# Ledger of designs, part 30: VHH binders against Putative asparagine synthetase [glutamine-hydrolyzing] 2

Target 1, 228 residues: Putative asparagine synthetase [glutamine-hydrolyzing] 2, of Methanocaldococcus jannaschii (q58456r2to229)
Amino acid sequence: CGINGIIRFGKEVIKEEINKMNKAIKHRGPDDEGIFIYNFKNYSIGLGHVRLAILDLSEKGHQPMGYNVDEDKIIYRDDELDRADIIIVYNGEIYNYLELKEKFNLETETGTDTEVILKLYNKLGFDCVKEFNGMWAFCIFDKKKGLIFCSRDRLGVKPFYYYWDGNEFIFSSELKGILAVKEINKKENINKDAVELYFALGFIPSPYSIYKNTFKLEARQNLIFDLD
Key: E = the ipSAE of ESMFold2; O = the ipSAE of OpenDDE; V2 = 0.75 times the mean of E and O plus 0.25 times the DockQ between their complexes.

## First folded at step 23 (VHH; framework vhh_7b18_3)

Design k76 (from k68 with E105S; at its last look DockQ between E and O 0.68; V2 from the best seeds 0.00; counts 0 for: pae E 2.4 > 2)
Fold by ESMFold2, look of step 23:
Structure k76 (fold): chain B 228 residues (1-228), chain A 118 residues (1-118)
Amino acid sequence: as target 1 above (228 residues)
Amino acid sequence: QVQLVETGGGLVQPGGSLRLSCAASGFTFSDYAMGWARQVPGKGLEWVSYIISDSETYYQDSVKGRFTISRDNAKSTVYLQMNSLKPEDTAVYYCAKDAWYFESSDYWGQGTQVTVSS
């Protein structure tokens, strides 16, 4: 699976942009894709997902996935996501999701670990990640609280790259996803410190990449945007 | 359409010299950093040299002082002058358009073999 997103202040996000990001990383999830767009006065958000569903193409595993808290309803169709309070794009596997469902007495409808992430985020906020045993990279848009919550698993198994220049935040499972909407690879955007590190060490250490304003989210790390 | 074409490889004795060239087309050459990587038998792929501008060049320690990267923006060409060649320099050498994270053939040349042997 793969995840993509754009958070932009002062300009809208167009569905075509997220579609370009999904196409750039389609090899990660050739079986299914989804898009969510939310353009608000002070900020705009696009989320994208591509899914690998080798044995089970159940529609209930479709992402972006939303949760309407008041109705206790999971939303997994793109054109219905405006009714969700909390929306996620997620790549990973939460090994203990069945134990968590029992521990927190969660009533679930999809059978997915994705739903468990959404409902535990609703109950525990950012601390939900302390309960998870697994591998993950995700981004949650919490519409009512006006925030974006991104997270990566403790071992860094699932990839999460992002671009941040003070005006827009763009993330993807692969740098190709970011390049689909932002030209990060021109020579003026080369991070010379990262080049020096590579030739000294043989690799570029996290969180840096070869490109300015472009980073790897580190293992165990969360990133939170207050959209207000 | 991006194309990178390497030339200048071959068989050379230890201590000899070769000059690799990479002719680039299909993009605004002067806007991008360029580099040379090599696939050494048994060692995997490694970056050898990288050039952002004429004054901003970088080299792997094992080739420093022996190899010189340069570029000619008017001819859309990047060069690697390889002097004092050693058997451990034997590899397929690839020209790259900033291909640090990209797997597309649009960012890599086809490669040219360099063999340093008596």
Scores: ipSAE 0.399, ipTM 0.775, lowest interface PAE 2.4, mean pLDDT 88
Fold by OpenDDE, look of step 23:
Structure k76 (fold): chain B 228 residues (1-228), chain A 118 residues (1-118)
Amino acid sequence: as target 1 above (228 residues)
Amino acid sequence: QVQLVETGGGLVQPGGSLRLSCAASGFTFSDYAMGWARQVPGKGLEWVSYIISDSETYYQDSVKGRFTISRDNAKSTVYLQMNSLKPEDTAVYYCAKDAWYFESSDYWGQGTQVTVSS
């Protein structure tokens, strides 16, 4: 699986951009893809997901996944996500999602850990990640609160790359996903420190990435953006 | 379309030398950093050397002092001079255009085999 997203101020995100990102990381999930676009007064959001079918390919596993809090309903279809209050794109596995369901007395309809994430976020807010045991990278758009919440697991198992220049936030499971929509002069924007680190260590450690303004979300780290 | 064509590989004895060349086309060569990566059978790709400019070159520790990367922008070619070769240097060497994430082979050549053996 793979996740993609764009949060932009002052310019609308178009479906084609998310489509390009999804295509760039299609190898991570060739079986299904989803796109969500939301345009507000001062910001625009696009979320994308590509899915690898492990068991069965059903609509219940489709992402982005939405949650309508008032109706207590999960929204599966992209064309109905406008009804959702909370939308998530998620890559990972929450090992204790059944235990959490019981602990917090959650009613679920999909049987997925994704639903548990959505509902626990609704109950606990950002602290929901403290309850999770597993590997994950996700981005939640809370439409009601007007915020973005990104999170990576404690060990940094699931990848999370992002670009941030003060006005545009682009994220992807792979750097290639970001570069599919963000054109940069690659030579001029090489992070020389990152290069040095690679040749010193054999890898680029978080939070660094190979290009300026690109980063890897650190293990156990959360990103919160207030969009209002 | 981006094309990278590696040449110069072969069989050499330990202590020998080879000079790899990569002819690039399909993009503005001078606008991109170039590098050489290698892959041992059964292992992943790793960067060996990387060049932004003549004054900005990088090397894996294992090849420092032995390998030299250079580029000729007029010829759209990147080179790897390999001296004092060791058996551990045996691998397929790939010319790469800005391919730090080895998930995509779009910016790799076909590779050239380098074998160091007595």
Scores: ipSAE 0.706, ipTM 0.904, lowest interface PAE 0.7, mean pLDDT 93
ESMFold2 (binder alone), look of step 23: mean pLDDT 82; pTM 0.843

Design k77 (from k67 with S101L; at its last read DockQ between E and O 0.63; V2 from the best seeds 0.65)
Fold by OpenDDE, last read:
Structure k77 (fold): chain B 228 residues (1-228), chain A 118 residues (1-118)
Amino acid sequence: as target 1 above (228 residues)
Amino acid sequence: QVQLVETGGGLVQPGGSLRLSCAASGFTFSDYAMGWARQVPGKGLEWVSYIISDSETYYQDSVKGRFTISRDNAKSTVYLQMNSLKPEDTAVYYCAKDAWLFESEDYWGQGTQVTVSS
């Protein structure tokens, strides 16, 4: 699986951008893909997901996944995500999702850990990640609060790259996803420090990437954007 | 269409020299940093040298003092002069313009085989 997203101020995100991102990382999930676009007064959001169907090819595993809080319903279809209050793109596995369901008395309809994440976020907010045991990278759009909440697991197992220039936040499971919509591959955008680090260490450590303004979300780190 | 063609590989004895060339086309060469990576069979890809400009070159420690990367923007070509070659330098050498390959091994060209053996 892979996740993609764009949060932009002042210019609308279009479906084609997310589609390009999804295509760029399609190898991570060739079986299914989803796109969510939301345009608000001062910001625009696009979320994308590519899925590798290991066990279930049903629509219940489709992402982005939405949650309508008032109706207590999960939204599966992209064309219905406008009805959701909380939307997530998620890559990973929450090992203790069943235990969490019991612990917090969550009613679920999909049987997925994704749903547990959504509902637990609704209940606990950002602190929900403290309850998670597993590997994950996700981005949640809380429409009601006007918030973006990104999280990466404690060990940094699932990748999460992001670009930020003060106006646009672009994230992807791979740099290729970002490069699909942001042309930063030129020499002027190379992070020289990252190059030095690579040749010193054999890899580029978090939070750095090979490109300027482009980072890896560190293990156990959360990123919160107030969109209002 | 982006094209990178590696040449110059071959069989040499330890202590010998080779000069690799990478002819680039399909993009504005001068706008991109270029580099060389190598892969030993059964092992992962490792970058050995990287060049942004003549004054901005980078090398893996194992090749420092022996390898020299250079570029000719007029010819859209990047070079790797390899001196004092060692058996451990035996690998397929790849040229690349995509910096994201530092983070991923998704796509590489055909490369050129370098074999150092007595």
Scores: ipSAE 0.880, ipTM 0.960, lowest interface PAE 0.5, mean pLDDT 95
Fold by ESMFold2, look of step 23:
Structure k77 (fold): chain B 228 residues (1-228), chain A 118 residues (1-118)
Amino acid sequence: as target 1 above (228 residues)
Amino acid sequence: QVQLVETGGGLVQPGGSLRLSCAASGFTFSDYAMGWARQVPGKGLEWVSYIISDSETYYQDSVKGRFTISRDNAKSTVYLQMNSLKPEDTAVYYCAKDAWLFESEDYWGQGTQVTVSS
């Protein structure tokens, strides 16, 4: 599986941009894809997902996945996601999701660990990740609170790359996904300090990055955007 | 399709000179930084020199003062002038388009052998 997204301030996100990102990483999930677009007053969001469909019964595992809190209903059809309060794109496996269902008395309908992430986020907020035993990279859009919550597992098994320049946040499971909509490797985007350090030391030390504004989310790291 | 073609390698005696050229096509050449890397026998790849613009050039300490990187945007070509060559400079030299995070064939040339031998 693979995840993509664009969060933009001051310009809309169009579906074709997310389509390009999904196509760029399609090898990660050739059998299923999904897209969510939300253009609001002060910000715009696109989320994308590509998935390996193993079984026909896995339609309930389609992403982006949404949760309508008031109705206590999971939404897994792209054309119905506007009714969701919380939307996720996720790549990973939460090994203890069945234990978490019992521990927190969660009523679930899809049989997926994705739903457990959504419902625990609703109950625990950002602290939900402390309960997870597994491998993950995800992005949650919380409409009501106007925020984006991104997270990566403690060992850094699932990849999460992002670009952030103060005006748009673009993420993908692979740099190829970002490159589909942003030319991150043009000469103007080379971090000259990183180049100098490489030629002096033989490597680029943290926290430097070779491309301006382009990073890997580190193991155990969370990223939160207040969209307001 | 990105294509990078190196020329100018060969056999040279210590103290001699060579000029490597890399002809580039399949992209807007002037938009990208270019570089030269080398693979010394029995070792991994190492960056030798890198050029962003005429005034933004970088060199490994062992070649500084001996090698000069340059580019001709009109010809879509990057050059490495190699003077005062030493046996330690013996390697396969690769031209690179940017190539810091991408290791695919689209960012690297095929390589040209430089052999410095008495």
Scores: ipSAE 0.505, ipTM 0.842, lowest interface PAE 1.6, mean pLDDT 88
ESMFold2 (binder alone), look of step 23: mean pLDDT 81; pTM 0.833
OpenDDE, look of step 23: ipSAE 0.350; ipTM 0.770
ESMFold2, fold request of step 24: ipSAE 0.457, 0.482, 0.462; ipTM 0.816, 0.824, 0.813
ESMFold2 (binder alone), fold request of step 24: mean pLDDT 81, 81, 81; pTM 0.823, 0.822, 0.828
OpenDDE, fold request of step 24: ipSAE 0.733, 0.726, 0.855; ipTM 0.906, 0.904, 0.953
ESMFold2, last read: ipSAE 0.430, 0.332, 0.393; ipTM 0.806, 0.753, 0.787
ESMFold2 (binder alone), last read: mean pLDDT 82, 81, 82; pTM 0.836, 0.828, 0.837
OpenDDE, last read: ipSAE 0.803, 0.802; ipTM 0.922, 0.922

Design k78 (from k67 with S101T; at its last look DockQ between E and O 0.62; V2 from the best seeds 0.00; counts 0 for: pae E 2.1 > 2, unsure alone 64.6 < 65)
Fold by OpenDDE, look of step 23:
Structure k78 (fold): chain B 228 residues (1-228), chain A 118 residues (1-118)
Amino acid sequence: as target 1 above (228 residues)
Amino acid sequence: QVQLVETGGGLVQPGGSLRLSCAASGFTFSDYAMGWARQVPGKGLEWVSYIISDSETYYQDSVKGRFTISRDNAKSTVYLQMNSLKPEDTAVYYCAKDAWTFESEDYWGQGTQVTVSS
């Protein structure tokens, strides 16, 4: 699986951009893809997901996944995501999702750990990640609160790359996903420190990435954006 | 279409030298950093050397002092001079453009075999 997204101020995100990102990381999930676009007064959001069918290619596993809080319903069809209050793109596995369901008395309809994440976020807010055991990288758009919430697991197992220049936030499971929509002069924007680190260590450690304004979310780290 | 064509590989004895060349086409060569990576069978790709400009070169520790990367922008070619070769240097060497994640080989050449053996 792979996740993609764009949060932009002053310019609308178009479906084609998310499609390009999904295509760039299609190898991570060739079996299904989803796109969500939301345009508000001062910001625009695009979310994308590519899915690998491991067990069942059911619609219930489709992402982005939405949650309508008032109706207490999960929305898993792209054309109905406008009805959702909370939308998520998620890559990972929450091992204790059944235990959490019981612990917090959650009613679920899809049987997915994704649903548990959505509902637990609604209940506990950002602290929901403290309850999770597993591997994850996700981005939640809380439409009602007007915020973005990104999170990576404690060990940094699931990848999460992002671009941030003060006005535009682009994220992807792979750097290639970001570069599919963000044109940069690669030579001029090489992070020389990152290069040095690679040749010193054999890898580029978080939070660094090979290009300026590109980063890897650190293990156990959360990103919160207030969009208002 | 981006094309990268490696040449110069071969069989050499320990202590010998080879000079690899990579002819690039399909993009503005001078606008990109270039590098050489190598792969041993059954292992992953690793960067050996990377060049942004003549004054900005990088090397893996294992090849420092032995290998020299250079580029000729007029010829759209990147070179790897390999001196004092060791058996551990045996691998397929690839010329690469902007392939840092190693998740895609879209900007890798076909590779050239370097074998160091007595």
Scores: ipSAE 0.761, ipTM 0.922, lowest interface PAE 0.6, mean pLDDT 94
Fold by ESMFold2, look of step 23:
Structure k78 (fold): chain B 228 residues (1-228), chain A 118 residues (1-118)
Amino acid sequence: as target 1 above (228 residues)
Amino acid sequence: QVQLVETGGGLVQPGGSLRLSCAASGFTFSDYAMGWARQVPGKGLEWVSYIISDSETYYQDSVKGRFTISRDNAKSTVYLQMNSLKPEDTAVYYCAKDAWTFESEDYWGQGTQVTVSS
């Protein structure tokens, strides 16, 4: 599976952009794909997902996945996501999701760990990740609170790359996804300090990266945007 | 459609010189940094030299003062002038288009063999 997204503060996000990102990482999820677009006055969001559905080809595993809190309903069809309060794109496995369902008395309808993430985020906020045992990279858009919550598992098993320049945040499971909509690898974007460090040390030490404004979300790290 | 074609390799005596060339096509050459990497037998792939612009060049310590990277944007070509060659420089040399990660080989040439021996 793979995830993609664009958050912009100065320009709308169009579906074609997310479609290009999904196509660039389609090898990660040849079985299914989905897109969510939300253009609001002060910010715009696009989310994309490609899915490898080896164990369950059910539509209920489709992403982006949404949760309507008041109705307690999961939404897993792209054209119905505008009814969701919370939307996720997620790549991973939460090994203890059935235990968490029991522990928190969750009533679930899809049989997916994705649904458990959504409902625990609703109950626990950002602290939901403390309960998870597994591998993950995800992005949650919380429409009512006006925020984006991104997270990566404690061991960094599932990849999460992002670009941020103060105007737009672009993320993908692979750099190829970002490259589909942003040329981060042009010579003007090379971090010359990182190149010098590489030739001196044989590696690029944290927190440096080879491309300006482009990072890999570190293991066990969360990233939060307040869209206000 | 990106293509990188290395030429100029061969057999040379210790202390000799070679000039490697890499002809590039399928992209706007002047927009990207270019580099040379080498595969030494029995060792991993290592960066040799990197060029962003004519004034922004980088070299591994073992080749400093002996090798010079340059580029001709009008000809879409990057060069590696190799002087004072040593047997330790024997390797397959690869031209690279901003291929800093070793995950994508779409931006690498086929390589050219350089052999330094008597």
Scores: ipSAE 0.419, ipTM 0.811, lowest interface PAE 2.1, mean pLDDT 88
ESMFold2 (binder alone), look of step 23: mean pLDDT 80; pTM 0.817

